# Ledger of designs, part 15: VHH binders against Dopamine receptor-interacting protein 1 (Dorip1)

Target 1, 310 residues: Dopamine receptor-interacting protein 1 (Dorip1), of Mus musculus (Mouse) (q4kl13)
Amino acid sequence: MKTLFEEIKASIKNNYNQDRSFWRPVLPWGGVFTIKAGRKAVSCTPLYVEIRLKNTCTIDGFLMLLYVILNENESFPRELSLHFGREFVDCFLYLMDTYSFTTVKLLWIWDKMEKQQYKSEVHKASLVIDLFGNEHDNFTKNLENLMSTIQGSYCSNWHCPTRVQEDQQRTISINPPQEIPHGNLIRLAVDELFCSKIELCEERGCGGLREFSQRVFCHGAPPFVVLNMQHWKPEDLAYVPYYLDLSDHKYLLEGATLFNKEEHHYSAAFQIDGHWMHYDGLRNVNLILLNKPPEFLLLSSLVYIRATEK
Below, E stands for the ipSAE of ESMFold2; O stands for the ipSAE of OpenDDE; V2 stands for 0.75 times the mean of E and O plus 0.25 times the DockQ between their complexes.

## First folded at step 4 (VHH)

Design b01 (from s09 with T28R E101K L102S; framework vhh_surovatamig_d1; at its last look DockQ between E and O 0.45; V2 from the best seeds 0.00; counts 0 for: pae O 5.1 > 2)
Fold by ESMFold2-Fast, scan of step 4:
Structure b01 (fold): chain B 310 residues (1-310), chain A 119 residues (1-119)
Amino acid sequence: as target 1 above (310 residues)
Amino acid sequence: EVQLVESGGGLVQPGGSLRLSCAASGFRFSHYGMSWVRQAPGKGLEWVATISPSGGSTDYVDSVKGRFTISRDNAKKSLYLQMNSLRAEDTAVYYCAKGWKSLPYFDYRGQGTLVTVSS
């Protein structure tokens, strides 16, 4: 049943040596699904015979990463079912394992996205679905319940109008610190967001000291986290931490998503044995070893998996 | 692993007192704000009290102000709730939690401890 996962691992091992194969065990960009008797397809438009997907790069990298994550530990499918639903997780794994790539994208689109988030129209007996846009709207936004965090704060001034407050964040967004740049900026930026601290209360006229708690996850430590990387450079890929401590839980680097601004195109990279393996749905080749940070690919997201002692 | 173990619940008559304890392990206890939350039989979760990481600031739901006292011992990694002048409406399972006050969903790590106020 894990045939696709085994092929992905073999592709990674082969491409570590710069070997390229015609066959690819990874999602291609776009897709075409032909509607015919005996096929299971959910459709709201009765007058078309096929579905065409385009501009799917906003979800393709994440779907590949999600599949790898779900195969990392036997407990992860059950844990993720608490957020995504058991039927979604079971169906997703089945479709990926059977190379039903267009259908797995349709599962995401119809089950997890809202109709207004994408353009769809019937053209010459084809339903065309266009996912042009950004990763946050098309994928990461739907993880908010899984990744939500909250930080409590307590003012020393008993007369402060906001004496005890909580700051809830639905997603984890990491900005470069305003301090003098050094290597390890990502870990420093993550710690700045999560760590307990004391600073001057920002309420006008208060003058108290506000004590901040260590930030915590609203629904427990998730099996994986997506860090939305804001305003980072391509060369920062070389300084991504192999592990992060998030709310006293250890997370291990799994991968990243990358954005090509010139092409308005997303790709992804898997972290394997200290090296980045690049995935791009537009290429007709398997994963390739990335020997250096590509000049025009911006770091868009980092994906970490919760460490487990299996 | 993160673990919270509550204790000290029991059956008590109206007007009585109980002291709940929570033993924390697996995280840097002194860096977290902590809370007590409760769930009455057949009801939803209700936030009861919160305390800052240092223990210097506390806050309570109005119905327990003046009756309940939250405290902590960072050296022992323990959280406490002293409950005085108990009322039938205080009957609930009490949970130790990390800094939660304003969420529609609460995440609590302990098994809880049952407090029954009746005669």
Scores: ipSAE 0.563, ipTM 0.842, lowest interface PAE 1.6, mean pLDDT 79
Fold by ESMFold2, look of step 5:
Structure b01 (fold): chain B 310 residues (1-310), chain A 119 residues (1-119)
Amino acid sequence: as target 1 above (310 residues)
Amino acid sequence: EVQLVESGGGLVQPGGSLRLSCAASGFRFSHYGMSWVRQAPGKGLEWVATISPSGGSTDYVDSVKGRFTISRDNAKKSLYLQMNSLRAEDTAVYYCAKGWKSLPYFDYRGQGTLVTVSS
């Protein structure tokens, strides 16, 4: 038997036109889950008979990326089970491979999101769950266990009122360098966040030198990282690095999430066997082989996977 | 792969001294602040000392200040803790840690070395 991932790979190999593909929808936008009555009369009356999901594009791209990442290396389900829980990872893969797409979204919503992160209401015997918003609030915010980093710094002036400081970040948000006109801007921004340095202490009147340690991951180097790119303009993205050094760990570009501002809609792009794919759950053909990066879309996030060295 | 190997622990009498060592490999040692943390029997982890990447700045928990000295040799990729005037309260497993003083780094911590201070 073929998994969904094996079906996708087979379709890539057989594609005669590089700007399209023909395979089944892999994670359609939204969803409806019907609550089935048993064969015998049920003694309790349910409050609703179906669950309806809408505006799920804020999680759909990342769910596809997570599926691809979990299938890329046989060790990753085990490693990611330490962060997501083994039951979640096993259920997620099973539901994706059996095409239970509405159910996999419910798994994310109920297992990983807090109730305050989405709106829900019962309307005419339907529970409606609305994921309107952004990808950070609905998905990447729930990855803080993976993404947490810390950087310590120390002022040479032992009288400095903030002599020892630490900076903990729960997600990885990088900002464009303000004064650098060209070059590898993403790598420079990552280095500004992560690298050790010595600079003049910014405490008023101090005059000391502040030494920064290399930033480290609080829970070890994760199998993948997500860089929040919300503040980047398309002009600044002429070069997206294929690899990054994060705390002495090599990370390789795996994919990106994209935002269409006019439609208020998220999509994703990612690699399988060196071939870039565009995923958009709102379209009838959800997965399209790319010859080049998608144009006219704002970059929302970059996803990098930890390299296996050999 | 990041590796940290602690050594130098043992059984000593109160008032005695020990010198702990940590051999580091698999990362650019001189770019990271390093720490010693300890775990007493039945207790949680406690930060003990921190040293900046260059070795120019150090900090200590108050209970060991004046008795313990953290140092490093970046050429040898080694971290040290000189422990003098040991007390029963210093009994713990001591860990070398890559990172900063406030949080333990489970994937960046060695296996530890046991220090027992008893009469």
Scores: ipSAE 0.481, ipTM 0.804, lowest interface PAE 2.0, mean pLDDT 82
Fold by OpenDDE, look of step 5:
Structure b01 (fold): chain B 310 residues (1-310), chain A 119 residues (1-119)
Amino acid sequence: as target 1 above (310 residues)
Amino acid sequence: EVQLVESGGGLVQPGGSLRLSCAASGFRFSHYGMSWVRQAPGKGLEWVATISPSGGSTDYVDSVKGRFTISRDNAKKSLYLQMNSLRAEDTAVYYCAKGWKSLPYFDYRGQGTLVTVSS
């Protein structure tokens, strides 16, 4: 994975004196960080970066999610083109690629805002995407759908009425363990959810052992995972794992959202070339270098990005 | 990348036996249930057998019960299918598949190995 520095450096042409702009999705806000870096910043590590948060509405989040899905799955653009028309999909992708996010939002609202659902058969399980209607629900539901997982199980008891249990499809919810062991609680919680396990069969009178498969994503491994930390007690968090192993994929910690309870607003922390930066667009448009990782007491969400071999 | 490589197929007479093997790589083999599926000429994909991650639980399609045995070696990341008392109707390309019975087999299966039962 190319570092931001490498990416910026690669984008700077000798004859181009203008700041280069990059964008990163901001979840769960649905916004975009516009990252600007001038030539003067390229020689410094960490980079001097100006961040501007744009498109903070939930509908923007939905659109961003849609964009991510479209880029992740090669067949998706084709499928959506059949549904929405090729011109629309092409325009959508083009506008997103050119960072015209506001225009995309307007296009969506004016042209496609209606109550409809899209079903994709490309994935392991049907993916239902609500592209219309309530923007908040659409974003949330679509994200949940994307993060849907399946797990199967067998009971060792041949006489168990549910010996072969159908795969359970569930949206990922990583909650703190009931018993707080010492260690990486987040990792433990993730492992509990995703890893195979053996337990007593819950069927009355069975007495057998039920073996669960590793949980897998229904629609393929998502490009990112956002852990909702709202249910976690800050005092219980000693550290945050750098990476998560989910199914057969590795996700690396890239950012976090922080909630200020006093001010009732969110800020963001994210890593740039190994350095944690804090951004609070309501107070300052500049990134603040953090001397330490984000304070866990303020964690609202953790953002992990799928590691790419490329 | 998930890789499944089947072997052991061939021509066998009715009543004969074959042992299929599957070498798995690119995933946590011991954490996943594994399955055998088959596709007979002109027919759709059919589930044959499934084994739990630990190997402690197995399940079979009715037509092969008592004749076929699925097993695994997690240390070797290998899946096996012992096929006894083979019948003409068992003729098919056999695929090793990652996942349980209810999972789509088409996404995680090998190239297959041909089993032909003929006199």
Scores: ipSAE 0.019, ipTM 0.401, lowest interface PAE 5.1, mean pLDDT 77
ESMFold2 (binder alone), look of step 5: mean pLDDT 85; pTM 0.866

Design b02 (from s09 with T28K G99L E101T L102S; framework vhh_surovatamig_d1)
Fold by ESMFold2-Fast, scan of step 4:
Structure b02 (fold): chain B 310 residues (1-310), chain A 119 residues (1-119)
Amino acid sequence: as target 1 above (310 residues)
Amino acid sequence: EVQLVESGGGLVQPGGSLRLSCAASGFKFSHYGMSWVRQAPGKGLEWVATISPSGGSTDYVDSVKGRFTISRDNAKKSLYLQMNSLRAEDTAVYYCAKLWTSLPYFDYRGQGTLVTVSS
């Protein structure tokens, strides 16, 4: 993003320290890709002359986050190439670096999404691709193998029919506690999922104590994690931890995705130089400082990046 | 419960100085970075300065660099902004904010403190 910074710096003469919101890519909602007619003696009319994308809010915030993650550490492009493919990672970075945002969305759609996940139809010489849906189906489902976890448990009652168990999960889904605990709800909910614990065994008639091991990543600690926030209310989200300790690995908060239920629209929030910036691809000013709780936005997901030792 | 109370604003002449204070409560102040953010009349919020939890590192928007100094006293749970060589364009309501602890919320709860730079 050096080129973008240089452009901004040139427009603000003698400014050496900028609000780094301009170092993040800012993707507009949707997109149009125009198929140019060649200069040839013989012409052939294609079925469509342009591709129009709509309802891309299900991927826009995550594409911005993925670009930031890939640039945070020299090892991350290599690690993520093992999951996404080297050609995908190289092409993605090139397209983002050249501000080819509609093309990067098409790369995601055609390379990472299943045909059944979106509608596409030719309408008035335009191929219309509609990504209406949710963030999981359209984006985070691709992360399941990267973020899979496993937790073991053992019941103290030797008569227990499920004495030894394993719980493998492909997504990291965080539910609010059944009762409102005192203090930081999100940290407590994350600890409930990941930390070792001892509880009364829930098997009917067992009466034993079940010891749960610490939840661990099946394929090693990923370069980033996405916490899928289930059924949280804005009031419960006033405090989000700056860092989480997940299976003895430290992760630092990078951003979040937000959902407007009434508008069926996704937006995002990013931490930029210690400040929270709200992103919405539908606005003319796509990135603004988040200065108060947005009343109708639900937290959809939290994104944390693995901390590097120094 | 997190509480931030700004004070120290007022009317000052161009070229003058003013020191803003922020009293924090309801959280472990020494564990969090802090920031000053301002809003000029009829305009959006603008970041001004940031200080690390220990106070060992600071950062400023270019328009105030060399004129403003952010500092903190962890024992007193207080944040400060020393403003020197004030200009008319520094006229704004100033808010202190807790960093790295709230999303999607930018955690400021006070009314801010008004700084007016006028002859």
Scores: ipSAE 0.000, ipTM 0.135, lowest interface PAE 17.3, mean pLDDT 74

Design b03 (from s09 with S54R E101T L102S; framework vhh_surovatamig_d1)
Fold by ESMFold2-Fast, scan of step 4:
Structure b03 (fold): chain B 310 residues (1-310), chain A 119 residues (1-119)
Amino acid sequence: as target 1 above (310 residues)
Amino acid sequence: EVQLVESGGGLVQPGGSLRLSCAASGFTFSHYGMSWVRQAPGKGLEWVATISPRGGSTDYVDSVKGRFTISRDNAKKSLYLQMNSLRAEDTAVYYCAKGWTSLPYFDYRGQGTLVTVSS
């Protein structure tokens, strides 16, 4: 009767952690789905009787985050249905709430991924699907319709060949600032992408001043954003902002995906009502209540949710 | 929330003038380029004019150059379109739009104000 999200909230309230052997795994690494083959004709033989999933950590953290986000606000399932499709959102929530985790992953693979993004082969009556790769190709690329942005720029030189220019980006990727800032490198990197500014026009022989607009979302402010972290080192991540202003919309830190280079493995961290959890599909107890905010030293992506309070 | 409220439309004879106004709220007005776009009856959206965030640059569709002037008052969070020497083909609903693009990618546009040029 309780949804998975209600059980997670109850576990948070009861202070469950690694020491609680009672806590069951959520979205464990990989998966096995058993298929019963039918006989349509005498000559028809089944090619496989099960599907085995491998290296699913490239999607597992984001599927966990998506589930949490969909439960954070009553309007988010409706808003996200406009981008993912109503049937996808309804099915996703149902499968998560019924602990049908391998089926959730297959829903993502078949509904949202292109076949070129993963390997599949039949071996010993099993269809093996291998999701080895990166989070962008396997998950974040499908968020382009939610997070695409555009920025206009306007040269003061009437004769500039690119007098009015547009920069459209399908995803949000941030790099460490080249200048040594006073602190909060992530906010400064975001501001470099989004904020209005004036610079010298870079067009050959122009010599004008170019005004840049604040960057805006092409499809309105999304319920959440993913910031893809590019070329960040641990020493650059001394502070992660708990809120960002993106195109005059306030966003609150919801979570992150984390990459362990030694293991070549992704995990995630996320908050529910201010309480932080660490998720790792390889652990037997794979949701751990943290007694303090996590350290984001192996940051792959940051996830922020749109503030809904007036 | 982002809100744009247009006003100043109405019926005018050919050769007449109108001044459209747009009151903006819910965002930092001075940080965005602003545009006027229009839609004639039974036609698609047509970009009319753009002004840079601080007003240092303006641009217009060829059919209105020399007749229309876009301006802004960042202190009042207001956008204006002065329309002179109006023609029958200027008849349209005029929309205030946040941002500028060569495509109708606007962060937000208002409800519009109707301009009818007719004798």
Scores: ipSAE 0.264, ipTM 0.691, lowest interface PAE 4.0, mean pLDDT 83

Design b04 (from s09 with S54K S57Y E101Q L102S; framework vhh_surovatamig_d1)
Fold by ESMFold2-Fast, scan of step 4:
Structure b04 (fold): chain B 310 residues (1-310), chain A 119 residues (1-119)
Amino acid sequence: as target 1 above (310 residues)
Amino acid sequence: EVQLVESGGGLVQPGGSLRLSCAASGFTFSHYGMSWVRQAPGKGLEWVATISPKGGYTDYVDSVKGRFTISRDNAKKSLYLQMNSLRAEDTAVYYCAKGWQSLPYFDYRGQGTLVTVSS
């Protein structure tokens, strides 16, 4: 994979705009990459002469968000290099800056995904790579080391069988509440997960009070976080907080990913100047203003970036 | 073998209507977004409309919004473009394309169908 990555990187350096057919400021759905004829020996025929990508919507929104995040703060490329690798971050930025969108998707697939996570086959001299699936398997589970958390708790009852406990979460998941919707819905759900609290010990027959510590990040506060939202309604975009306090760190809203269940299709929305701007890789147009909640799109994920306080 | 076969083009007067059809084979039609792209005489390829895999989402170039409707029938592996209130500037060869964009390879678009809007 590294060999192929190095070949692709050399190819785009030697031939500007190698995989660009049209001027596009945003990632398109899918993609085609043509393998240069001069890269093959005269004595051998490759199994394929091009690579075709389909169903890349599971990663497209996050790749757009990652590019914005990397350009938001001068320290983020350095910090994310510790998690993704310097070569990945440098190449990703170069490919995005040159509108080499098919190649940036191949970079993610080959460098960050496992071969078992996607279907690939050779058909009519084309290598077809299919990313049909979900955002978690194809993108967010690769961020586990970046955003894992732990919360401790202690029961006041000396005889409690679970007196001292730790709850480690590999991802940050926010379940929709069963209560009446209101303006603080998402903030309350996040606070329930992260904030310190005291409540009755739920251990059978205990009767003590359990004190929960504030939930903290296992590997330090990440430059961004992804909140996995489970089946939240489209209207809930109206109640997304512009900032969150997570483990004594302030985070600012960057965007969201959206899921159309009927179409099995992912899109994204960026928070720009207090407005939701919708991105969909199936459109050949720039971002469009979302002046009302999208009727058929479920809130799949929220993305926040870390702010540095004085 | 990926194959796209367009039909339904012809000569029509301004204000008229045409329905283009595209029959697809050689791939899992229901897993792909599909597009219509056109090429006017002496001009480059222009994207016209796109439709999601299950047909619930559509998008159009501004010049055809409210006049053209893209649709699909996954059981019949067919893509359609209903063109109403046709204008002289809609004169072009129309291509059915696999995916959201017209690919540079002929294998991923049909032979095209000519639409001429003239009195």
Scores: ipSAE 0.000, ipTM 0.161, lowest interface PAE 16.9, mean pLDDT 75

Design b06 (from s09 with T28R S57E E101R L102S; framework vhh_surovatamig_d1)
Fold by ESMFold2-Fast, scan of step 4:
Structure b06 (fold): chain B 310 residues (1-310), chain A 119 residues (1-119)
Amino acid sequence: as target 1 above (310 residues)
Amino acid sequence: EVQLVESGGGLVQPGGSLRLSCAASGFRFSHYGMSWVRQAPGKGLEWVATISPSGGETDYVDSVKGRFTISRDNAKKSLYLQMNSLRAEDTAVYYCAKGWRSLPYFDYRGQGTLVTVSS
């Protein structure tokens, strides 16, 4: 596989005009890419490898959002190059700008995913890559170093067995509150995770008060954050805040990923030129202007971008 | 097959000017953003300038802003780079590339054109 991967990667460098997605302004579901796998000699027929991608909805929305994020501020490509690498960011922008959508998915798969996160099968001259699974394994796991946070706490009871604690989290996961009489549910849940607080120590028989410090980013405030929303109900989409304060940094809503659990299918909603657009790779029309998030879809993730100085 | 053929390089004194040209074939030129990238001796590739498919939008690396002008002629399928007030640091092989602002993941398809700025 490594040998095949290296040969295909080398062939991509020489055959960029084989991408059949050239005329599409948004990423379609799946993809087919044909590459020349061998050198053409005087009397030799070129060898072509066909690559077929399946179930790419776990990454399609995030790749579109990443493209939007990279175009929001001129400093973001530089900042994200520190995490993803300069070559990745430059290649990603080039491929998106040239409508090379199957190739951009292959760039993500081979440069950023671990081999065990996807299935691959070779049939004749065709390589089939199946990304069925979840958004975390296929995309947001790569963001752990950008989004890692840490929160310290200490109990007032000197004899508490867990007197001093440190909670490091690699992802930001938000659980819906059960009993809120009225208000912004998502903002309250985010504040519960990030803000300093004092509450009763949860250790059995302790009886002390536990003081929590403000949760902070381990590597500084990232250019964007992804909040895992645990598939909130459709009605909860009405309460998506336009901005959040995370560790003393203001973040603005850029997009969301949405999940249809009956179809096991992901779609996304994102902002272009000040308008909210629904993206679905299975749709034969491009983007649909939304006045509100669509009904009957669960909120899977929220994507926020760090506010920059005016 | 995409082909990009660069020309117009040469030896020029500091403060001088050169105009680079790139002849494109094998693709619908007017549908793609185009870029100039360069590689100085012993260094990596550096993006220099980019132009939108229509020619209505351009962007430049800071070190060449105000000195270089990228332009295109879609009818002739040609890309140009007008380089003014050249400096020794501009000495490089210049390649035209298919794409907007990014280094291409794929081969540039051209041989490049050498620009030497020296007295």
Scores: ipSAE 0.000, ipTM 0.109, lowest interface PAE 19.6, mean pLDDT 74

Design b08 (from s09 with T50Y E101K L102S; framework vhh_surovatamig_d1)
Fold by ESMFold2-Fast, scan of step 4:
Structure b08 (fold): chain B 310 residues (1-310), chain A 119 residues (1-119)
Amino acid sequence: as target 1 above (310 residues)
Amino acid sequence: EVQLVESGGGLVQPGGSLRLSCAASGFTFSHYGMSWVRQAPGKGLEWVAYISPSGGSTDYVDSVKGRFTISRDNAKKSLYLQMNSLRAEDTAVYYCAKGWKSLPYFDYRGQGTLVTVSS
């Protein structure tokens, strides 16, 4: 049976212009789910008859990215089932392939989010779930166990109060390097976080040299990583690297989530069958084929997948 | 645009000396520790020597300790490696590298400088 992913690929092939659109909406913003009402409802009258989702852009881009990633390599569903659960992965793929988009969002909300991460209230016989907020709380926080890293360091000064130290990070957050003017700034920032190095010890009055080991993944190299882009200005993001080496593993740029601060709205860009696709849940057609790699004005996150060949 | 340009390599007899230079541009040289790394024919990259941003601290791989001296001139944005008592095993292409004892990923704008120790 033809899946949504196969339909998207077929749509790309059948277009004539370089700038193209997938004509059917894919994972639209928000959603409405109608609760079945039967003739035998007398003993259990619900407080609401439908569920309405709003401000889902904080998860929509990542749900599309997850769907694409799961279809990129036949090993990824198995690997990600170890993290998310096999039943979650199977159900997620089924719901996406059957265009059950509101239900796939409810699967994420109820199975993967904590109640305090979203607002819910009953209004006029509708349960309204509002996901206004940020991508980390609503989506990438669930990836902490998958992406956890640790780095050791030691100072050459025997009297250093932090002589031997370990730094465990639950997320991969990259900040602009203190040195700004030249080179590939994103690659430089990633290298400063991951690579082994020797620097002057920053402990007050220490004066020693601190040697950092290479930062490594706590649970092995994950099939994909999300880099949280923190405190970057648009002018600092002139070049996005198409590949990175993370802890001696090669990762290829799969996509990005994009943020419009004026509208407080998230969109995404990602690869399908060698083509760059832009996704925005507010459009009637959600995927637009890009003639060239996406040009980002403001990056929220970068998503890389582990290369099948090193 | 970060650039590192190595020079000073050549053919030398065992027991001889050579001084390598690296001209840095495109970044604030005085803020970074610097390393020399080498690649012998048919071998992987090997870290050789490190110097701190101020030049106050240095470190070396055991095989070159007492024979090689790393130094820097922050005003000239230059890194140096003085190599004494050269051995056949020191034959390699030598690269200037920013700040790391080892890098799994290198972005060199220079071609390195070849040192051949022959008899």
Scores: ipSAE 0.000, ipTM 0.096, lowest interface PAE 22.2, mean pLDDT 76

